# VHH binders against 1-(5-phosphoribosyl)-5-[(5-phosphoribosylamino)methylideneamino] imidazole-4-carboxamide isomerase 1 (hisA1), part 35

Target 1, 247 residues: 1-(5-phosphoribosyl)-5-[(5-phosphoribosylamino)methylideneamino] imidazole-4-carboxamide isomerase 1 (hisA1), of Ruegeria sp. (q1ght0)
Amino acid sequence: MMIYPTMELLDGRCVTLDKGNLDAPMIWHVDPVETAKGFAEAGAEWMHLTDFNALQGDSSNQDLVEELIRTAGLPIQLGGGIRSREQAEFWIEKGVGRVVIGTMAAYDPAAVAELAKYYPDQVVLAVDVWQGQVMTEGWRKSGAWTPEAFVKAFGNAPFAGILVTDIDSDMSDLDAQLGLISGLAEQAHSPVIASGVVRSKDDISRLKYLPNISGALVGRALFNKTITLEEAMETAQPNPEPVAEFL
Key: E = the ipSAE of ESMFold2; O = the ipSAE of OpenDDE; V2 = 0.75 times the mean of E and O plus 0.25 times the DockQ between their complexes.

## First folded at step 20 (VHH; framework vhh_gocatamig_d2)

Design z21 (from j4 with G50A; at its last look DockQ between E and O 0.87; V2 from the best seeds 0.82)
Fold by OpenDDE, look of step 20:
Structure z21 (fold): chain B 247 residues (1-247), chain A 119 residues (1-119)
Amino acid sequence: as target 1 above (247 residues)
Amino acid sequence: EVQLVESGGGLVQPGGSLTLSCAASGFTVSSNYLAWYRQAPGKKRELVAAITQGGSTVYMDSVRGRFTISRDNAKNSVYLQMNSLRAEDTAVYYCVTYTQEGEKTFDYWGQGTLVTVSS
């Protein structure tokens, strides 16, 4: 399983949002570019980058994102506010590795499918789930889609991946989150990336036992030093040692 | 103690220029995130420009190409050079930084300096 070290940007800062709340971001006292370089140095193959300004229609981070693309030393999977073909193409032309599409996919599945065909291996479908429904517009609007119907609607579109986020992040029900992601993964024709589920090394271990999960985002856990990127990547290696339940 | 003190605000005509200064104490500007925010009457606070710890810059669209954020490490200060000022740039401008203690983040704001662009 691939680990995607994840960085989230707000006003040029590395942040983590609690339940998508932009009003109370946890701000990390690190340089975004240096942090990204650190991911590359650690051996990450990809990093995930979310621009929360762009999600709100604010292009303030644009120059910083361009710098990250140019200097990070690893390909970037970029999400946040990409709601048109033109916007997707803009970033692709800037050298981004992948663009993450969510809201647009819900409103115009055909357009996103076509985009994926035109740019094979560069479009990631975001599936944000809350209470059994696909959410759009930064988790502000409940869509008409069930996650299963949503994924199915795209058929064999050549997505680089499907990023699944269970917004009902009840910390107490990790099994339910994993179940949701695993269930979708069984139906998907593209690699599934798990989002919002990794809090510890143990979570990574659990994900390894799930079939059809190709990767996982690791964000907060890296910044709060609950886990190092090296540890995360090591833990994510295939063929985990059997865990003895009883001695 | 972290302290930010803005200066340089005033009345300027459209098309004019102004340089805002922020004198920082209690931390090193070269190793910290610094930003200028502004708030116009009846409007929400908005990011104008920022400079990251590593020196990367961030600008809002409406000021890009007109405003420049910079640091002087020797003076432990941050500046906002504002050129080609417009009436819509009228606002109170704030210098902002933050510190982290454990998992808690603390924002520090200056007192603000008023910029008025009017003919």
Scores: ipSAE 0.882, ipTM 0.951, lowest interface PAE 0.5, mean pLDDT 93
Fold by ESMFold2, look of step 20:
Structure z21 (fold): chain B 247 residues (1-247), chain A 119 residues (1-119)
Amino acid sequence: as target 1 above (247 residues)
Amino acid sequence: EVQLVESGGGLVQPGGSLTLSCAASGFTVSSNYLAWYRQAPGKKRELVAAITQGGSTVYMDSVRGRFTISRDNAKNSVYLQMNSLRAEDTAVYYCVTYTQEGEKTFDYWGQGTLVTVSS
């Protein structure tokens, strides 16, 4: 299972948002560029990056995001404010590895399905869930879609991944979070990436044993030092199949 | 104690230039995030420019190419060079940093310096 060290930006700072609340961010005392280089140095194969200014239509982080793409030393999957084919193509041309699309997919599923066909392995569908509803516009609106109906609406569109986030995540609901992610993974025709569920090594171990979970985002737990990136990746490694017993 | 003191504001004509200064104490500018925010009357405070711990810069769209944020480690100071000033740049400008204790963030704002751009 792949670990995606996860960085979230607001006003040029690494942040963590509680349930998407932009008005009260936790701000980490770290440099974004040096942090991303650290992910590469630790051996991560991908990182996930969310631009919360861009989610609000604010391009203030654009130069920093371009610098991260050029200098971090690993491929980036980028979300936040990608609302059109032209915006997706802008970032692809800047060298981002994947674009993560949520709001546009909720409002125009056919356009996003076509985009995924045109850019194979470069489009990730974001499914952000709060209390049984897919959230849009930076987690400011609910309604229109249940998570199950949303995933089903795309049929067999060839996404590089489906990123499932439980916005209302906390430790008291871990089994519910895993049930949601597992249920969506059964319906999906693309690999599912779990977000909002990793608080410790134990959560990674539980995700590893679920079928069709291809990866997990780890953000807050890295920044608050609950787990190191090396520990997360080691825990996520697949167990060897018991080849010797059958040879 | 973390303290930020802005200076350099004043009245300038459109098209003019002005340099804002922020003298910092209680922390080292070379290892910390510093930003300039501004607030026009009746408006929300908005980010103007920031410099990250590692020296990367961030600018709001309307000032990119006109304003430059920089720091001077010897003077423990941060600057905002403002060129090609417009009436829309009229605001109180604040120097901002933060500290962190565990998972709690503590923001520090200077008292502000007024920039007025008028003919």
Scores: ipSAE 0.731, ipTM 0.899, lowest interface PAE 1.2, mean pLDDT 88
ESMFold2 (binder alone), look of step 20: mean pLDDT 83; pTM 0.823

Design z22 (from j4 with G54K; at its last fold request DockQ between E and O 0.94; V2 from the best seeds 0.88)
Fold by OpenDDE, fold request of step 23:
Structure z22 (fold): chain B 247 residues (1-247), chain A 119 residues (1-119)
Amino acid sequence: as target 1 above (247 residues)
Amino acid sequence: EVQLVESGGGLVQPGGSLTLSCAASGFTVSSNYLAWYRQAPGKKRELVAGITQKGSTVYMDSVRGRFTISRDNAKNSVYLQMNSLRAEDTAVYYCVTYTQEGEKTFDYWGQGTLVTVSS
């Protein structure tokens, strides 16, 4: 399983939101660019980047995101406020590795499927789930889609991945979260990435045994030093197959 | 004790220029994120410009290309050079920094300096 070290930006700062609350972010005392470079140095193949300003229609982080794309040393999977083909293409042209699309996909599935076909391996479908429904507009609006119907609507569109977030999950019920993500993964035709479920090494250990999960985002746990990126990556490695001692 | 003291505000004509200064004490500017925020009457506080620990910068769209945030480590200060000022730039400008203790964040604000752009 692949680990996606995750950075979230608000006003040029690395932050973590509690339950999506933008008014009271936890601000980490780290440099964003230095942190991203650290991910690359640790051996991460990808990093996930969420722009919370962009999610609100604010482009204040644009210069920083461009700098990250140029200097981080690893490809970036960028989410936050990409709601049109033009916006997606803007970042693709800037050299971003992948763009994450959620809201647009809910309102215009055909357009997003077409985008995925035009830019193979560069579009990630975001599936944010709350109370059995796909959420849009940064978890502010309940969509008309069930997660299953939503994923099914895209058929074999060549997404680089499907990023699944269980918003409602009481962090105390990891089993429920994993069940939801795993269930969707079984129906998916693209690699599924689990979001919002990793708080510890144990969570990674549980995820890696799910055959239909290709990756997991790790954010807060890296910043609060609950786990190092190296530890996370090591933990995510498949266990060596027991060498059948042929007696 | 962390302290931020802004200066440089005043009355300026449209198209004019102004430089705001923020003198920091109690911490090293090169080790901290610093930003300028502004608040106009009846409007929400908004980020104008920020500078990260390693010198990356962020700007709100309306000021990009007109405003420049910079840092002087020797003076332990941060600056906002404002060019081509517009009436819409009228606001109280605040210098801000943040500190972290465990999983707690603390913000520190200056007293603010008033910028008035008027003919």
Scores: ipSAE 0.897, ipTM 0.959, lowest interface PAE 0.4, mean pLDDT 93
Fold by ESMFold2, fold request of step 23:
Structure z22 (fold): chain B 247 residues (1-247), chain A 119 residues (1-119)
Amino acid sequence: as target 1 above (247 residues)
Amino acid sequence: EVQLVESGGGLVQPGGSLTLSCAASGFTVSSNYLAWYRQAPGKKRELVAGITQKGSTVYMDSVRGRFTISRDNAKNSVYLQMNSLRAEDTAVYYCVTYTQEGEKTFDYWGQGTLVTVSS
């Protein structure tokens, strides 16, 4: 299972939001570029980057995101404010590894399915769920979709991944979060990446054994130092296969 | 004690320039994120520009290309060079930094310096 060290930006700062609340972010006392380089130095294969300014239509982080793409030393999957093919292509041309698309996918599934076909391995579908509904516009608008219908709408579109966040449940209700994610993974035709469920290495262990879960985002737990990135990646490795006796 | 003191505001004509200064004490500017925010009457405070611990910068869209945030470690100060000023840039400008204790954020704001752009 792949670990995606996760960085979230607001006004040029690494942040964590409590249930998406932009008014009172946790601001980590770290440099974003040095932090991303640290992910690469630890051996991560990918990082996830969310631009919370861009989710609100604010381009304040653009230069910093471009700097991260050039200098972090690992491929980035980028989410936040990508609402058109033209915006997706802008970031692909800047060298981002993948674009993460949610709102556009809810409004025009056919266009996003076509985008995924044109840019194989570069488009991730975001499925952000609150109270049984797919959320759009940075978790501000309850959409017209159930999560199951939303995933089904894309059929065999070749997404690089499907990123699932259950924002309705807190960590005290982890079994409900895993049930939602597992259920969607059973019907998906693309790898499913879990978001918002990892607080410790035990959570990584639980996800690793669920069928069809290809990866997990790890953000707050890295920044508050509950786990190291090396520890997270080690825990996520597949079980060793039995060693045959040699005669 | 963390303190931030802004200066350099004033009355300026459209198209003119000003340099705002933010003198920091109780920490070094090279170890912290610092930013300029502004608040016009009847509006919420908004980010103008920020500079990270290692010198990366961010700018709100309407000031990109006109304003420049910079840091002078020898003077322990952060600056905002404002060029091509417009009437909509009229606001109180605040210097801000943040500290962290555990998972708690503490913000520190200067008292603000007024910039008025009018003919």
Scores: ipSAE 0.830, ipTM 0.937, lowest interface PAE 0.7, mean pLDDT 89
ESMFold2, look of step 20: ipSAE 0.790; ipTM 0.921
ESMFold2 (binder alone), look of step 20: mean pLDDT 84; pTM 0.840
OpenDDE, look of step 20: ipSAE 0.855; ipTM 0.941
ESMFold2, look of step 21: ipSAE 0.780; ipTM 0.918
ESMFold2 (binder alone), look of step 21: mean pLDDT 84; pTM 0.842
OpenDDE, look of step 21: ipSAE 0.860; ipTM 0.943
ESMFold2, look of step 22: ipSAE 0.790; ipTM 0.922
ESMFold2 (binder alone), look of step 22: mean pLDDT 84; pTM 0.841
OpenDDE, look of step 22: ipSAE 0.871; ipTM 0.947
ESMFold2, fold request of step 23: ipSAE 0.776, 0.828; ipTM 0.918, 0.934
ESMFold2 (binder alone), fold request of step 23: mean pLDDT 85, 85, 84; pTM 0.846, 0.843, 0.843
OpenDDE, fold request of step 23: ipSAE 0.890, 0.896; ipTM 0.956, 0.958

Design z23 (from j4 with T97V; at its last look DockQ between E and O 0.02; V2 from the best seeds 0.00; counts 0 for: pae E 19.3 > 2, placed apart)
Fold by ESMFold2, look of step 20:
Structure z23 (fold): chain B 247 residues (1-247), chain A 119 residues (1-119)
Amino acid sequence: as target 1 above (247 residues)
Amino acid sequence: EVQLVESGGGLVQPGGSLTLSCAASGFTVSSNYLAWYRQAPGKKRELVAGITQGGSTVYMDSVRGRFTISRDNAKNSVYLQMNSLRAEDTAVYYCVVYTQEGEKTFDYWGQGTLVTVSS
């Protein structure tokens, strides 16, 4: 299973948000560019980047995101504020490895399916779930979709990945989150990436034993130093089958 | 001056319970992310539980369902209720606050309180 070290930006700083609350960020005292270079130096194959200003229609992080794309030394999957084909193509032309699309997919699934076909391995579908409904607009509004119907609406569209987050504040039990993610993975025709479920190495161990989970985002746990990126990647490697002690 | 003072540690049998307390001064807990970390013998420090300004909680997997973090903003305190304790929970437990001044964040640590789980 692949670990995506995850960076979230608000006003030029690395942050962690409580249930998407932009008014009360935890701000980390680290340089975003040096942190991303550190992900590459540790051997990560991809990083995930969320631009919370762009999610709000604010382009103030754009120069920083472009610098990250140019200098981090690993491919970036970028989310936040991508609401049209033209916006997706803008970032692809800037050299982002993948674009992550949620709100546009909820409102125009046919257009997003076509985009995924046109840009193979460059489009990731975001499925953010709260109380059985797909959320849009940075977790501020419920959509008109159940998670199952949402994934089904895309048929066999060739997404680079399907990024699943369960953000229900009253149902933050890990078993429930993993049940949602596993259930969607059984129906999906693209690799599923788990988001919002890694708080420790134990969470990574549980995810790697679930069928059809291809990767996991790790953000908060890296910044609060609960795990190192090296530990996360080592834990995520498939375990060798146990060897009998009496061979 | 930011100060954090932990209390409530001690010796307990496996399956027992303890409540850890952390009294804060020099800042208000209602405006900050608060956390409990622990350091077991021979191990690195690790996050046990955290509580955001908005009241949302996170837990390391091995303590979910056994430990509960809470805070009392009126008493400027944070607590860790520890139930069904196991030998592996033996550690020094630290209260930590993350504060922000301008664009910089800082972490302040208490002195720690020892929890020993032994038969």
Scores: ipSAE 0.000, ipTM 0.126, lowest interface PAE 19.3, mean pLDDT 80
Fold by OpenDDE, look of step 20:
Structure z23 (fold): chain B 247 residues (1-247), chain A 119 residues (1-119)
Amino acid sequence: as target 1 above (247 residues)
Amino acid sequence: EVQLVESGGGLVQPGGSLTLSCAASGFTVSSNYLAWYRQAPGKKRELVAGITQGGSTVYMDSVRGRFTISRDNAKNSVYLQMNSLRAEDTAVYYCVVYTQEGEKTFDYWGQGTLVTVSS
């Protein structure tokens, strides 16, 4: 399983949001560019980058994101506010590795599927789930889609991946979150990346035994030093003997 | 003790220029994220420009190309060069630093400096 070290930007700073709350970000006292370079040096193949300003229609981070693309030393999977073909193409032309699309996919599946065809291996479908519904607009609106119907609607569109986030913040029910992601993965025709579920090495261990999960985002756990990127990547390596209790 | 002192504000005509200064003490500017925010009457406080520890910059769209944030490590100061000022740039401008004390991050704000753009 691939580890995606994850950086989230707000006003040029590395942050982590609690339940998507933009009003109370946890700010990490690190340089974004240096942090990204650190990911590359550690041997990460990809990093995930979320622009929370862009999610709100604010381009304040644009220059920083461009710098990251240019200097990080690894390809970037960029999410946040990409809601049109033009916006996607803008970042693709800037050299981003992948663009993550969520809201647009919910409103215009055909357009996103077409985009994926034009840019093979550069479009990631975001599936944000809350209470059995796909959420849009930064988790502010409940869509008309069930996760299963949503994924199915795209058929064999050549997505680089499907990023599944269970927004249900009840961390006490990790098994349910994993079950949701695993269930979707079984139906998906693209690699599935798990988001929002990794808090510790144990979570990575649990994930790697799930079928059809190709990767996992690791954000907060890296910044709060619960786990190093090296440890995360090592832990994510397949074991010859799966542990049944995690299945 | 962390302290930020802004200066350089004043009255300027549209199209004019001002340079705001923020003198920092109690921390090293190059080791912290610093930013300029502004608040106009009746409006929310908004990010104008930021500079990361590594020197990367961020700008709000309306000021990009007109404003430049920079720092002088020797003087432990941050600056905002404002060119081609517009009436809509009228606001109180604040310097802010985000520091880490232990495992917690704190934000410290200056007292603000008023910029008035009027004919």
Scores: ipSAE 0.881, ipTM 0.951, lowest interface PAE 0.5, mean pLDDT 93
ESMFold2 (binder alone), look of step 20: mean pLDDT 85; pTM 0.848

Design z24 (from j4 with N32Q; at its last look DockQ between E and O 0.86; V2 from the best seeds 0.83)
Fold by OpenDDE, look of step 20:
Structure z24 (fold): chain B 247 residues (1-247), chain A 119 residues (1-119)
Amino acid sequence: as target 1 above (247 residues)
Amino acid sequence: EVQLVESGGGLVQPGGSLTLSCAASGFTVSSQYLAWYRQAPGKKRELVAGITQGGSTVYMDSVRGRFTISRDNAKNSVYLQMNSLRAEDTAVYYCVTYTQEGEKTFDYWGQGTLVTVSS
């Protein structure tokens, strides 16, 4: 399983949002570019980058994102506010590795499918789930889609991946979250990336045992030093140590 | 104690230029994220420009190409060079930084400096 070290940007700062709340971001006192370089140095193959300004229609982070693309030393999977073909193409032309599409996919599945065909391996479908429904517009609007119907609607579109986020992140029900992601993964024709589920090394271990999960985002856990990127990557290796049987 | 003191605000004509200064104490400007925010009467506070620890910059769209944020480490100060000022740039401008204590983030704001762009 691939680990995607994840950085989230708000006003040029690395942040983590609690339940998507933009009004009370947890700010990490690190340089975004240096942090990204650190991911590359650690051996990450990809990093995930979310632009929370762009999600709100604010391009304040644009220069920083361009710098990250240019200097990070690893390909970037970029999410946040990409709601048109033109916006997707803009970032692709800037050298981004992948663009993450969510809201647009819900409103115009055909357009996103076509985009994926035109740019193979560069479009990631975001599936944000809350109470059994696909959410759009930064988790502000409940869509008419069930996650299963949503994924199915795209058929064999050549997505680089499907990023699944269970917004009902009840910390107490990790099993339910994993079940949701795993269930979708069984139906998907593209690699599934788990979002919002990794809080510890143990979570990575659990994910590793799930079939059809190709990767996982690790954000907060890296920044709060609950886990190092090296540890995360090591834990995610396909051959887990045999569980010691207690005699 | 962290302290930020803004200066340089004033009345300027449209098309004019102004440089805002923020003198920092209690920390090294190069070690922290610094930003200029502004608030116009009846409007929400908005990010104008930011500079990261590594020197990367961010700008709001309306000021990009006109405003420049920079640091002088020797003076432990942050600046906002504002060119081609417009009436819509009228606002109180604030210098802000953030510190971390444990998992808590604290924001420090200057007193603000008023920029008025008027003919």
Scores: ipSAE 0.875, ipTM 0.948, lowest interface PAE 0.5, mean pLDDT 93
Fold by ESMFold2, look of step 20:
Structure z24 (fold): chain B 247 residues (1-247), chain A 119 residues (1-119)
Amino acid sequence: as target 1 above (247 residues)
Amino acid sequence: EVQLVESGGGLVQPGGSLTLSCAASGFTVSSQYLAWYRQAPGKKRELVAGITQGGSTVYMDSVRGRFTISRDNAKNSVYLQMNSLRAEDTAVYYCVTYTQEGEKTFDYWGQGTLVTVSS
């Protein structure tokens, strides 16, 4: 299972938001560029980057995101504020490895399915869930979709991944989170990536046994040092099958 | 103790330039994120520009290309060079940094320096 070290930006700072609350972020005392280079040095194959300013139409982080793309030393999947094909192509041209698309996909699934075909392995579908509904507009607006219907609307579109976030994760209901993610993974035709689930090493252990879960985002737990990136990646490795020893 | 002291505000005509300075003590400017925020009368505080520990910069859209944040490690100071000033830039400008203890964030604000852009 792949670990995506995850960075979230607000006003040029690495942050964690409590229930998406932009007014009271936890601000981590680290440099974003050096942190991303550290992900590459630890051996991560991808990182995930969320631009919270861009989710609100605010391009304050644009230069920093471009710098991260050029200098981090690993491919980035970028989410936040990508609401049109033109915006997706802007970031692809800047060298982002993947674009993460939620709101546009909820309003125009056909256009996003075509984008996934045109840019193989570069489009990730975001499924952000609150109380059984897909959320859009940076979690400000409940959409018209259940998560299951939303995923079905794309048929066999060749997404690089389907990123599932349970916004209610602060309720500490891991079994419900895993049930949602597992149910979507069962019907999906693309790899599913879990978000908002990993709080400790044990959560990674639980995820790696679920079928069709290809990866997990790990953010807060890295920054608060509950787990190192190296530990997360080691825990995520498939257990080797024991070789029988015979006397 | 962490302390931030802004200076350099004043009255400037539209199209003019002004340099704000933020003298820092209790920490090294290269080890902290620093930002300029501003607050116009009746408005919320908003980010103007920020500089990361590693020297990367961010700018609000309306000031990009006109304002430049920079730092001078020898003087332990952060600057905001403001060019092509507009009436809409009139505000109190604050220098800000943050620290953390575990998962708690502590913000530190200077007293502010007033910039007035008027003919």
Scores: ipSAE 0.756, ipTM 0.906, lowest interface PAE 1.0, mean pLDDT 88
ESMFold2 (binder alone), look of step 20: mean pLDDT 84; pTM 0.838

